# VHH binders against q68dx3r342to642, part 18

Target 1, 301 residues: q68dx3r342to642
Amino acid sequence: RDLCVVLLNGQHLEVKCDVESTVGAVFNAVTSFANLEELTYFGLAYMKSKEFFFLDSETRLCKIAPEGWREQPQKTSMNTFTLFLRIKFFVSHYGLLQHSLTRHQFYLQLRKDILEERLYCNEEILLQLGVLALQAEFGNYPKEQVESKPYFHVEDYIPASLIERMTALRVQVEVSEMHRLSSALWGEDAELKFLRVTQQLPEYGVLVHQVFSEKRRPEEEMALGICAKGVIVYEVKNNSRIAMLRFQWRETGKISTYQKKFTITSSVTGKKHTFVTDSAKTSKYLLDLCSAQHGFNAQMG
Key: E = the ipSAE of ESMFold2; O = the ipSAE of OpenDDE; V2 = 0.75 times the mean of E and O plus 0.25 times the DockQ between their complexes.

## First folded at step 7 (VHH; framework vhh_gocatamig_d2)

Design d01 (at its last look DockQ between E and O 0.82; V2 from the best seeds 0.69)
Fold by ESMFold2, look of step 7:
Structure d01 (fold): chain B 301 residues (1-301), chain A 123 residues (1-123)
Amino acid sequence: as target 1 above (301 residues)
Amino acid sequence: EVQLVESGGGLVQPGGSLTLSCAASGFTFSDYALAWYRQAPGKKRELVAGITSGGSTVYMDSVKGRFTISRDNAKNSVYLQMNSLRAEDTAVYYCAKEFGYDIETGTYYFDYWGQGTLVTVSS
């Protein structure tokens, strides 16, 4: 059987596997192909409703595959099975990453998350990050550039929503001018500065998942951000999320689930905060993600 | 509704063996950790053994090497094989399901309980 794994550089890998294969077997094949050695930060995920859900290594592929995948000895257009290689655990400082290839993967995912609007920041920082990505790929501003001929496609560097607000022409002009005025910075050095800027963002390393209020307004859309430092509670309005409450792990006593409900108990106040998910599977997943992120944080010290 | 039903308790002589069983329903059994607890008269309930969804096990020190926890996901059941029983093992044994994660201990904890099954070790 065939499945597709999407890498962070955009490459699509066709992976051949048996019905007995596990997620772990696919992960090992993909990371070996990509020459990755620092594997503890990465996982395989599937996408559901624009959110990534990480899979356990022991999970059998047949349990998560689309209907009919098990009956296909070769690929058909009917039942494409796609997984994503993603970073699950974000280090607090990129200096903890020992290999340049690992740092490059962090850069690629953060760049992709900025462009796809999974990681938000203000307009000035978005433009700065776009210029840093240009510097990583092209180095200095091209000296023989003519004013009317752009050397880059704006959608590859700046999120669509900012392009809509500023127009493509204005984005082109401002990014080009910022690139022209920038100090010489190229390749890995530009990628490292990109990482340095993004690691300071409030939502760096935050894995965001939709939930709903249990209280008097159950139709109110909310989100939970789970990361190495703890849990962030967001209210979602007009495609924007506003942090309402933050739980550092030291301020968190217990996390529990019941059916579709996910509950955080503060160790400081004793107050319980309950959220509704779309399924018992999702609430269990969020609890396990909290456990994993808490364990990762303890290992970083 | 989560339900856990223990069975297999009884009267045994010191050095004897028993196998406890727990039948579970009302949740996706394979996704959760299960545990056995026990409570002797006048004592607090204490963890005896636990098993994760992936099959990893933990045991209290006094039962290591004598008790074995196992699970059968096809039958939605968890078992406790108890060998070399001692008078100190006399207690009501409870099956429990994972409820949450305790940040202070860094471990999963259990809260849903069965009715219990009595184990008496006596000459």
Scores: ipSAE 0.551, ipTM 0.799, lowest interface PAE 1.5, mean pLDDT 88
Fold by OpenDDE, look of step 7:
Structure d01 (fold): chain B 301 residues (1-301), chain A 123 residues (1-123)
Amino acid sequence: as target 1 above (301 residues)
Amino acid sequence: EVQLVESGGGLVQPGGSLTLSCAASGFTFSDYALAWYRQAPGKKRELVAGITSGGSTVYMDSVKGRFTISRDNAKNSVYLQMNSLRAEDTAVYYCAKEFGYDIETGTYYFDYWGQGTLVTVSS
């Protein structure tokens, strides 16, 4: 059987596997192919409703495979089994990473997260990050270029929403000018600066999942952010997330699930905060994710 | 409704072996950690062994090397192989399902106890 794994550099890998193959086996194959080190930071995930769900290494592929995957060759393109290599655990500082390739992978992840607007930042920072990415890729501003021909595509460096607001031409001019005026920073140094800037963002390393209030107010969209530091409760309005509550691990007592319900109990107040997910599977996933992030934080501390 | 039904208990001589079984229903078995607890007369219930959904295991010190916890997801069952049984292993053994994660202890905690199965180790 074949499945597709999307790497952080955008490369699509076709992986041959058995119906009984595990996520771990695929992970090892992919990471070996990509010569990745420090594997502890990475994970394989599937995408559902524009969210990524990390998979346990011991999980058999047949358990998560789309319908019809066992029947190859695939009759329809709709049944393509695609997994994503992603950063699961985000270090607080890139200096904690031992290998340059690992740092590069973090850079790639964060670029994707910024472009896909999974990681929010303001307009100024977006432009700055775009310029840093250009520096990483091109080095200094190309002086020999014909002024009438853009040397980059704005959609590769700036989120679509900002392009829409500013217009593509304005973004092109502004970012080009910023790049021209930028200091001598390129290659790996530019990537490190990119990491430094993104690591300061409030949502850095936060894995966000949609949830609902227990009181089921249809008008109120909520999300949980899970990260190495704890859990964040977001209110979602007009495609923006506002942090309403923060539960650091030191402030968290117990996390529990019951059917579709996910509950976090404060160790400080004893208050229980319950959220509703779309399934028991999702609630359990969130619990396990919390456990994993907590464990990671403990190891890094 | 979550149900756990223990079986396999009985009378055994010191040094003997016994295998406990627990049949689970009412939840997606493969997604949850499971555990065996025991309670001796006049004592508190204690964790004997646990197994995560991924198959990682944990044991109390007194049973390490003697007891083995395993699971069969196809049968929705968890097992406790008990070897080299001792008199102090005498207890009612309970199967448990994961209920949540305790941040302070960094471990899963369990509930949904069955009726238990009595293990008596006596000469």
Scores: ipSAE 0.743, ipTM 0.881, lowest interface PAE 0.4, mean pLDDT 92
ESMFold2 (binder alone), look of step 7: mean pLDDT 81; pTM 0.797

Design d02 (at its last look DockQ between E and O 0.80; V2 from the best seeds 0.67)
Fold by OpenDDE, look of step 7:
Structure d02 (fold): chain B 301 residues (1-301), chain A 123 residues (1-123)
Amino acid sequence: as target 1 above (301 residues)
Amino acid sequence: EVQLVESGGGLVQPGGSLTLSCAASGFTFSDYALAWYRQAPGKKRELVAGITSGGSTVYMDSVKGRFTISRDNAKNSVYLQMNSLRAEDTAVYYCAKEYGYDIETGTYYFDYWGQGTLVTVSS
């Protein structure tokens, strides 16, 4: 059987596996292919409703594979089994990473997250990050280019929403000028600065999942952000997330699930905060994710 | 409704072996950690062994090397193989399902106890 794994550099890797193969086996194959080190930071995830769900290494692929995956040849393109290599655990500082390739992977992840607007960033920082990415890839502003022909595509460096607001031409001009005026920073140094800037963002390393209020008010969309530091409760309005509550691990007592319900109990107040997910599986996933993030934080601390 | 049904208990001589079984229903078995607890007369219930959904295991110190917890997801069952049994192993053994995660202790905690199965180790 074949499945597709999307790497952080955008490469699609076809992996041959058996029906009984595990996520771990695929992970090892992919990371070996990509010569990745410090594997503890990475994970394989599947996408559901534009969210990524990390998979346990011991999980058999047949348990998560789409319908028809067992059948070869695949009858329809809709039955393509696609997984994603992603950063699961985000270090607080890139200096904690031992290998340049690992730092590069973090850079790639964060670029994707910024472009896909999974990681919120204001307009000013977005433009700055775009320029840093240009510096990383092109070095200095190309002086020999004809001014009438852009040397980059804005959609590769700036989120679509900002392009829509500013217009592509304006973004092109602004980013090009910023790049021209930028100091001599390129390659790995530019990537490191990119990491530095992104690591300062409020949503850095936050894995966001949609949840609902226990009172099921359809007008109130919520999300949980889970990260190494704890859990964040977001109110979602007009494609923006506002942090309403923060539960640091030191402030968290117990996390529990009951069917679709996910509950956080404060260790300080004893108050229970309950959220509703779309399934018992999702609620359990969130609990396990919390456990994993907490464990990671403990190891890094 | 979550149900856990223990079986396999009985009378055994010191040094003997016994295998406990627990049949689970009412939840997606493969997604949850499971555990065995025991309670001796006049004592508090204590964790004997646990197994995560991924198959990682934990044991209390007194049973390490003697007891083995395992699971069969296809049968929705968890087992406790008990070897080299001692008189101090005498207790009612309970199967438990994961209830949540305790941040303070960094461990899963369990509930949904069955009726238990009595293990008596006596000469």
Scores: ipSAE 0.717, ipTM 0.867, lowest interface PAE 0.4, mean pLDDT 92
Fold by ESMFold2, look of step 7:
Structure d02 (fold): chain B 301 residues (1-301), chain A 123 residues (1-123)
Amino acid sequence: as target 1 above (301 residues)
Amino acid sequence: EVQLVESGGGLVQPGGSLTLSCAASGFTFSDYALAWYRQAPGKKRELVAGITSGGSTVYMDSVKGRFTISRDNAKNSVYLQMNSLRAEDTAVYYCAKEYGYDIETGTYYFDYWGQGTLVTVSS
């Protein structure tokens, strides 16, 4: 059987596996192919409604594959089985990453998350990050442009929402000027500064998942951000999210689930906060994600 | 409604064997960890064995090598095979379902209990 794994550099790997193969077997094959050595930060995920859901290593592929995938070793639109190599655990400082290839993967994912607006920044930082990505790829500004022609596509460096607000032409001019005036950086040096800037962002390393309020209308959208530091509760309006409440792990007593419900109990106030998910599986997943992130935080300290 | 029904207890001589069963309903059985606990007269309830949704197991030290926990997701059942029984194994045995995660201890914890099944080991 054929499985597609999307790497952070955008490469699509076709992986051959049998019906008995596990997620762990695919993960090992993919990370070996990519020459990754610091594997503990990474996982394989599937995408549902623009959200990534990480899979356990022991999970059999047939359990999660599209229905027709098991019976015939040929591709159809109904048989496409795609997983993503993603970072699950984000270190607090890039200096904790021992290998340059690992830091490069963090750079690639953070860049993609910025561009696809999974990680929020203000406009000034968005422009700065775009210039750093240009420097990583091109180094210094091309000094002798005979006709002042564009040397990059704005959509590869700046999120679509900012392009809409500023126009593509203005973004191109402003990013070009900032690139021209920037210090000489190239490759890994520019990527490191990109990492330095992004690790300071409030939502760095936050894995965001849709939930709904128990106490308000069932249609009112909220989100939970789960990260090494704890859990963030967001209210969501017009695809914009606002942090309403934060639980550091030390301020969290217990986390529990019941069917579609996910409950966090504050150890400070004793108050219970309950959220509704789309399924019992999602509730269980969020509990497991909290357990994993809490464990990672303890390891980092 | 979560329901757990234990069975298989009884009177057995030292060195004997019993198999306990627990039938579960009211939740997606394959997604949760299950455990067996026991409570002897005058003592606190204690964990005997646990099994994760993925099949990984844990045992208290005194039962390692003698007891085996297993699950059958098709029958929504969890089992405890008890071999080489000793007098100190006499207790009411309870089946329990995973409920949540405790930040302070860093461990998953169990709730939802059956009525228990009595195991008596005596000569």
Scores: ipSAE 0.542, ipTM 0.792, lowest interface PAE 1.6, mean pLDDT 87
ESMFold2 (binder alone), look of step 7: mean pLDDT 83; pTM 0.817

Design d03 (at its last look DockQ between E and O 0.81; V2 from the best seeds 0.70)
Fold by ESMFold2, look of step 7:
Structure d03 (fold): chain B 301 residues (1-301), chain A 123 residues (1-123)
Amino acid sequence: as target 1 above (301 residues)
Amino acid sequence: EVQLVESGGGLVQPGGSLTLSCAASGFTFSDYALAWYRQAPGKKRELVAGIRSGGSTVYMDSVKGRFTISRDNAKNSVYLQMNSLRAEDTAVYYCAKEFGYDIETGTYYFDYWGQGTLVTVSS
């Protein structure tokens, strides 16, 4: 049986496995292929409704595969099984990462998350990050004029929503001018500065998942952000989110689930905060994600 | 509604065997850890064996090699095979379901208990 694993550099790997294969076996094969040594930060995830859900290494592939994958070893265009190699645990400072290849993976995911609007920041920072990505790929501004040949596609560096707001032409001119005026940086040095900028963002390392208020009304969409520091509660309006409440782990007592409900109890106030998810499976996943992030926080200084 | 129903308890002589069963309903059984606890008269409830959703197991020291926990996700059931029973194993045995995560202890905790099934080991 075949499954596709999408790497952070955009490469699609076709992985051969049998009916008894686990997520862990695939993870080991993929990370070995990618020459990754600092494996604890990474996991395999599937995508559902534009959200990534990480899988336990013990999980058998047949339990998560699309219908028909187990019984038919040849792949079809409509029934493909796709997993994603993603960073699950984000360090507070990139200097804690021992290998340059690991830092490069952090750069790739953060760049992709900004372009896909999973990680939000203001327009000035978006332009700055676009320029840093250009510097990582091209170094200094090309000496020749851009009049005859632009050297980049704006969509590869700037999120679509900003391009629509500013227009593609305006973005191209402004990013080019900022690149021309920038200090000389190349490759890894530019990537490290990209990491320094993104580490300071409020949503750095936050894994965001849709939830709903207990009021049982569709107009009150919310999200939970789960990260090494704790849990963030967001209100969601027009595909944008506003942080309403934050729980550091030391301010959190217990987390529990019942069917579709997910509950956080504050250890400071004793108050319970309950959210509704789309399924009991999602509630359980969020509980497990909190446990994992809390454990990571305790292990990393 | 979450329900756990234990069965299989009884009177057994030392060295004998029993198999306890716990039928579960009201939740997605395969997603949660299950455990057997026991409580002897006048003593605290104690963990006997646990089994995670992925199948990994844990046992208290005094039962290792004698008891085996297993689960059948198709039948929503968890089992405790008890061999080489001793008088010290006399207790009410409870089946329990994983409920939440306690930040203060850094551990998962169990709730939703069955009514229990009595195991008596005596000559």
Scores: ipSAE 0.553, ipTM 0.796, lowest interface PAE 1.4, mean pLDDT 87
Fold by OpenDDE, look of step 7:
Structure d03 (fold): chain B 301 residues (1-301), chain A 123 residues (1-123)
Amino acid sequence: as target 1 above (301 residues)
Amino acid sequence: EVQLVESGGGLVQPGGSLTLSCAASGFTFSDYALAWYRQAPGKKRELVAGIRSGGSTVYMDSVKGRFTISRDNAKNSVYLQMNSLRAEDTAVYYCAKEFGYDIETGTYYFDYWGQGTLVTVSS
């Protein structure tokens, strides 16, 4: 059987496996291929409803594979089994990473998250990050080029929503000018600055999942952000999310699930906060994710 | 409704072996960790062994090397193979399902106990 794994650099790898193969086996194959180190930070995930769900290494692929995956050759492209290599655990500072390649992977992850608007960033910082990315990839502003001719595609460096608001031409001009005026910074140094800037963002390292309030109307959308530091409760309106509650691990007693319900109990107040997910499987996943993030934080602390 | 039904308990001589079984229902069995607990007379209930959904296991120190926890997802069952039984292993053994994660202890905790099965190790 074949499955596709998307790497952080955008490369699509076709991985051969059998029905009994585990996520771990695929993970090892992919990371070996990519010569990745510090594997503890990485994970394989599948996408559902534009969200990524990390997989346990011991899980058999057949349990998560789409319908028809066992049939080879596949009858339709709709049944393509695609997994994603992603950063699962985000360090607080890139200095904790030992290998340059690992830092580069973090850079790639964060670029994707910003471009795909999984990680919120204001316009000013977005433009700054765009310039840093240009510096990382091009170095200095290309002096020999005619200024009216674009030397990059804005969609590769700036989120679509901002391009829409500012217009592509304005973004091109402004980012180019910023790049021209930028200090001599390029390559790995530019990537490190990119990491430094992104690591200061409020949503850095936060894995966001849609949930609903138990008390509120079903149409009121909420989200949980799970990260190394704890759980964040977001209110979601008009494609924007606002942090409403924060549960640091030191403030969290127990996390439990019951069917579709996910509950956090405060260790301070004893108050229970219950959220509704789309399935028992999702609620369980969130619990396990919390466990994993908590464990990671404990190890890094 | 979550149901756990233990079986396999009985009287056994020291050094003997028993296999406990637990039949589970009322939840997606493969998604949850399972555990065996035991409670001796006059003592607190204690974790004997646990098995995660992925198959990783944990044991209390006194049973390491003697007890083996396993699961069969197709049968919605968890088992405890007990070898080299000792008098101190005498207890009511309970099957349990994962209920949540305790941040303070950093471990999953369990609930949904069955009626238990009595294991008596005596000469």
Scores: ipSAE 0.772, ipTM 0.890, lowest interface PAE 0.4, mean pLDDT 93
ESMFold2 (binder alone), look of step 7: mean pLDDT 80; pTM 0.784

Design d04 (at its last look DockQ between E and O 0.85; V2 from the best seeds 0.78)
Fold by OpenDDE, look of step 7:
Structure d04 (fold): chain B 301 residues (1-301), chain A 123 residues (1-123)
Amino acid sequence: as target 1 above (301 residues)
Amino acid sequence: EVQLVESGGGLVQPGGSLTLSCAASGFTFSDYALAWYRQAPGKKRELVAGITSGGSTVYMDSVKGRFTISRDNAKNSVYLQMNSLRAEDTAVYYCAKETGYDISTGTYYFDYWGQGTLVTVSS
């Protein structure tokens, strides 16, 4: 049986496995193929409703595989089992990473997150990051290029929403000019600058999941951000996330689940904050994610 | 509603063996860690053994090598095989379901319990 794993560089890797194969086995195969180091930062995830859910290494693939995956040959293209290699644990500073390849993977992850608007960024920084990415890929502004042909595609460097607002032509001109006027950064140095800039963003390293209020106010869309530092409660309006509450680990007592409910208890006030997820599975996942992030933070501290 | 029903307790001589069973319902069994606790008369309840959803196990020091915790997800059951029983193992044994994660201790905690089953080790 086959499954597809999408790497951070966009490569699709076909992985052979059996019904009894574990996520861990696939992870090892993929990371070996990609010659990745510092594996502790990485994880395999599946996508559901535009969100990524990390998988436990001990989980059998058959438990998470789409319907029909066990049936070979696959009758329909709809039954493709796809997993994603992603960064699960985000370090506060790229200097904590030991290998250049690992830093590069972080760069790729963050580029993807920025482009896919999973990580919010203002227009100014978006343009800056686009330019840094160009520097990473092309180095200096290519002077030898035919003036009439763009040397890059704006959609590869700038989020679609900004392109729509500014227009592709304007973005092309502005980013090209910025690149032309940019400092002499290229290659790995440009990537490191990219990491520095992104690591300063408020949502850096935050894994965001949709939740609902316990009072189910239809007008209020909420999300939880889980990261190494704690949990963030967001209000979501017009595709924007506003941080409403922050629970640092030092301020958090217990996290619990009951069916679809996810509850954070403040260690300071004793107050319980309950959120509703779409399933007991999701609530449990969030709990485990919190545990994992907390553990990671403790190791890094 | 979460239900945990223990069975298998009884009277056994020192050096004997006993297997406890716990039948669980009311939740997705395979997603949660499970544990056995025990409480002897006049003592606090203590963790005897735990097993994660992935099958990793933990034991209190005094039972290591003698007790084995296992689970059968197909049967929604968790077991405690107790060998080489000692008088100090006499207690009410409780099956427990994972409730949440305690940040202060950095561990999962259990507060869903069954009614317990009495194990008496006596000559």
Scores: ipSAE 0.856, ipTM 0.926, lowest interface PAE 0.4, mean pLDDT 93
Fold by ESMFold2, look of step 8:
Structure d04 (fold): chain B 301 residues (1-301), chain A 123 residues (1-123)
Amino acid sequence: as target 1 above (301 residues)
Amino acid sequence: EVQLVESGGGLVQPGGSLTLSCAASGFTFSDYALAWYRQAPGKKRELVAGITSGGSTVYMDSVKGRFTISRDNAKNSVYLQMNSLRAEDTAVYYCAKETGYDISTGTYYFDYWGQGTLVTVSS
């Protein structure tokens, strides 16, 4: 049997495995292929409703595979059963990462998360990050450039929503001008500055998952952001999320689940906050994600 | 509603064996950790053994090598095989279900309990 693993550089890797193989076996094969050494930050995830859900190492592939995967014949397609190599744990500063390849993976994921609008960022910073990505690939503004002729596709550097608001032409002109006026910075140096900017964003390292209020009307969508620092409660309206409550771990007492309900208790006020998820499995996942992120935070000192 | 029903306790001689069973209902059994606790008269409840949803196990030091926790997800049951029993193993044994995560201790906690089953080790 085989499955496709999507790497952060966009490569699709076909992995051969037994029906009894675990996620851990696939993870080891994939990270070895990618020459990754600092493995503790990474995990394999599946995508559901535009959200990534990380898998435990001991989970058997047959428990999560699409219907029919056990029966599936050998084929050349890499898109039947798809997992993603993703960063699960985000360090507070890229200097804690010992290998340049690890820092490159953080850059790749953060760039993709910006482009796919999973990471919040205002328009000024979006343009800045686009220019930094352009510098990482091209270096200096092309000296042979004929004015107004494009040397890059705007969609590779700027999120679609900003392109729609500004138009592709305006984005092209603005990014080109900013690139022309930027310092000579390329390769890893541009990537490090990209990391420096993104690590300061409010939603840096925040894993966002849809939930609903127990007491709110159904039309009011909510989300939980789970990260190394704690939990953020968002209200979601018009494809925009607004932080309503923030729980640093030191302000958090207990987190519990009951069927589809996920409850977080403030250690400061004693107040309980209950959210409804789409399934009992999702509630349990969010509990385990909080445990993992809390443990990571303690490990960083 | 979460229900946990223990069975298999009784009187046994030192060196003997017992198997405790716990039948669970009211939750998706395969998703949660389960544990056995025990409480001797006048003492606090203590963790004896735990088993994660993935099958990983933990044991208190005094029972390692003598007790084995296992689970059968098809039967929604968790078991404690107790071998080489000693007088100090005399206690009421409780089955418990994972409830949540406690930030202050950094550990998962167990708030759902059965009625318990008495194990007496005596000649």
Scores: ipSAE 0.677, ipTM 0.832, lowest interface PAE 0.7, mean pLDDT 87
ESMFold2, look of step 7: ipSAE 0.665; ipTM 0.830
ESMFold2 (binder alone), look of step 7: mean pLDDT 83; pTM 0.819
ESMFold2 (binder alone), look of step 8: mean pLDDT 83; pTM 0.814
OpenDDE, look of step 8: ipSAE 0.839; ipTM 0.917

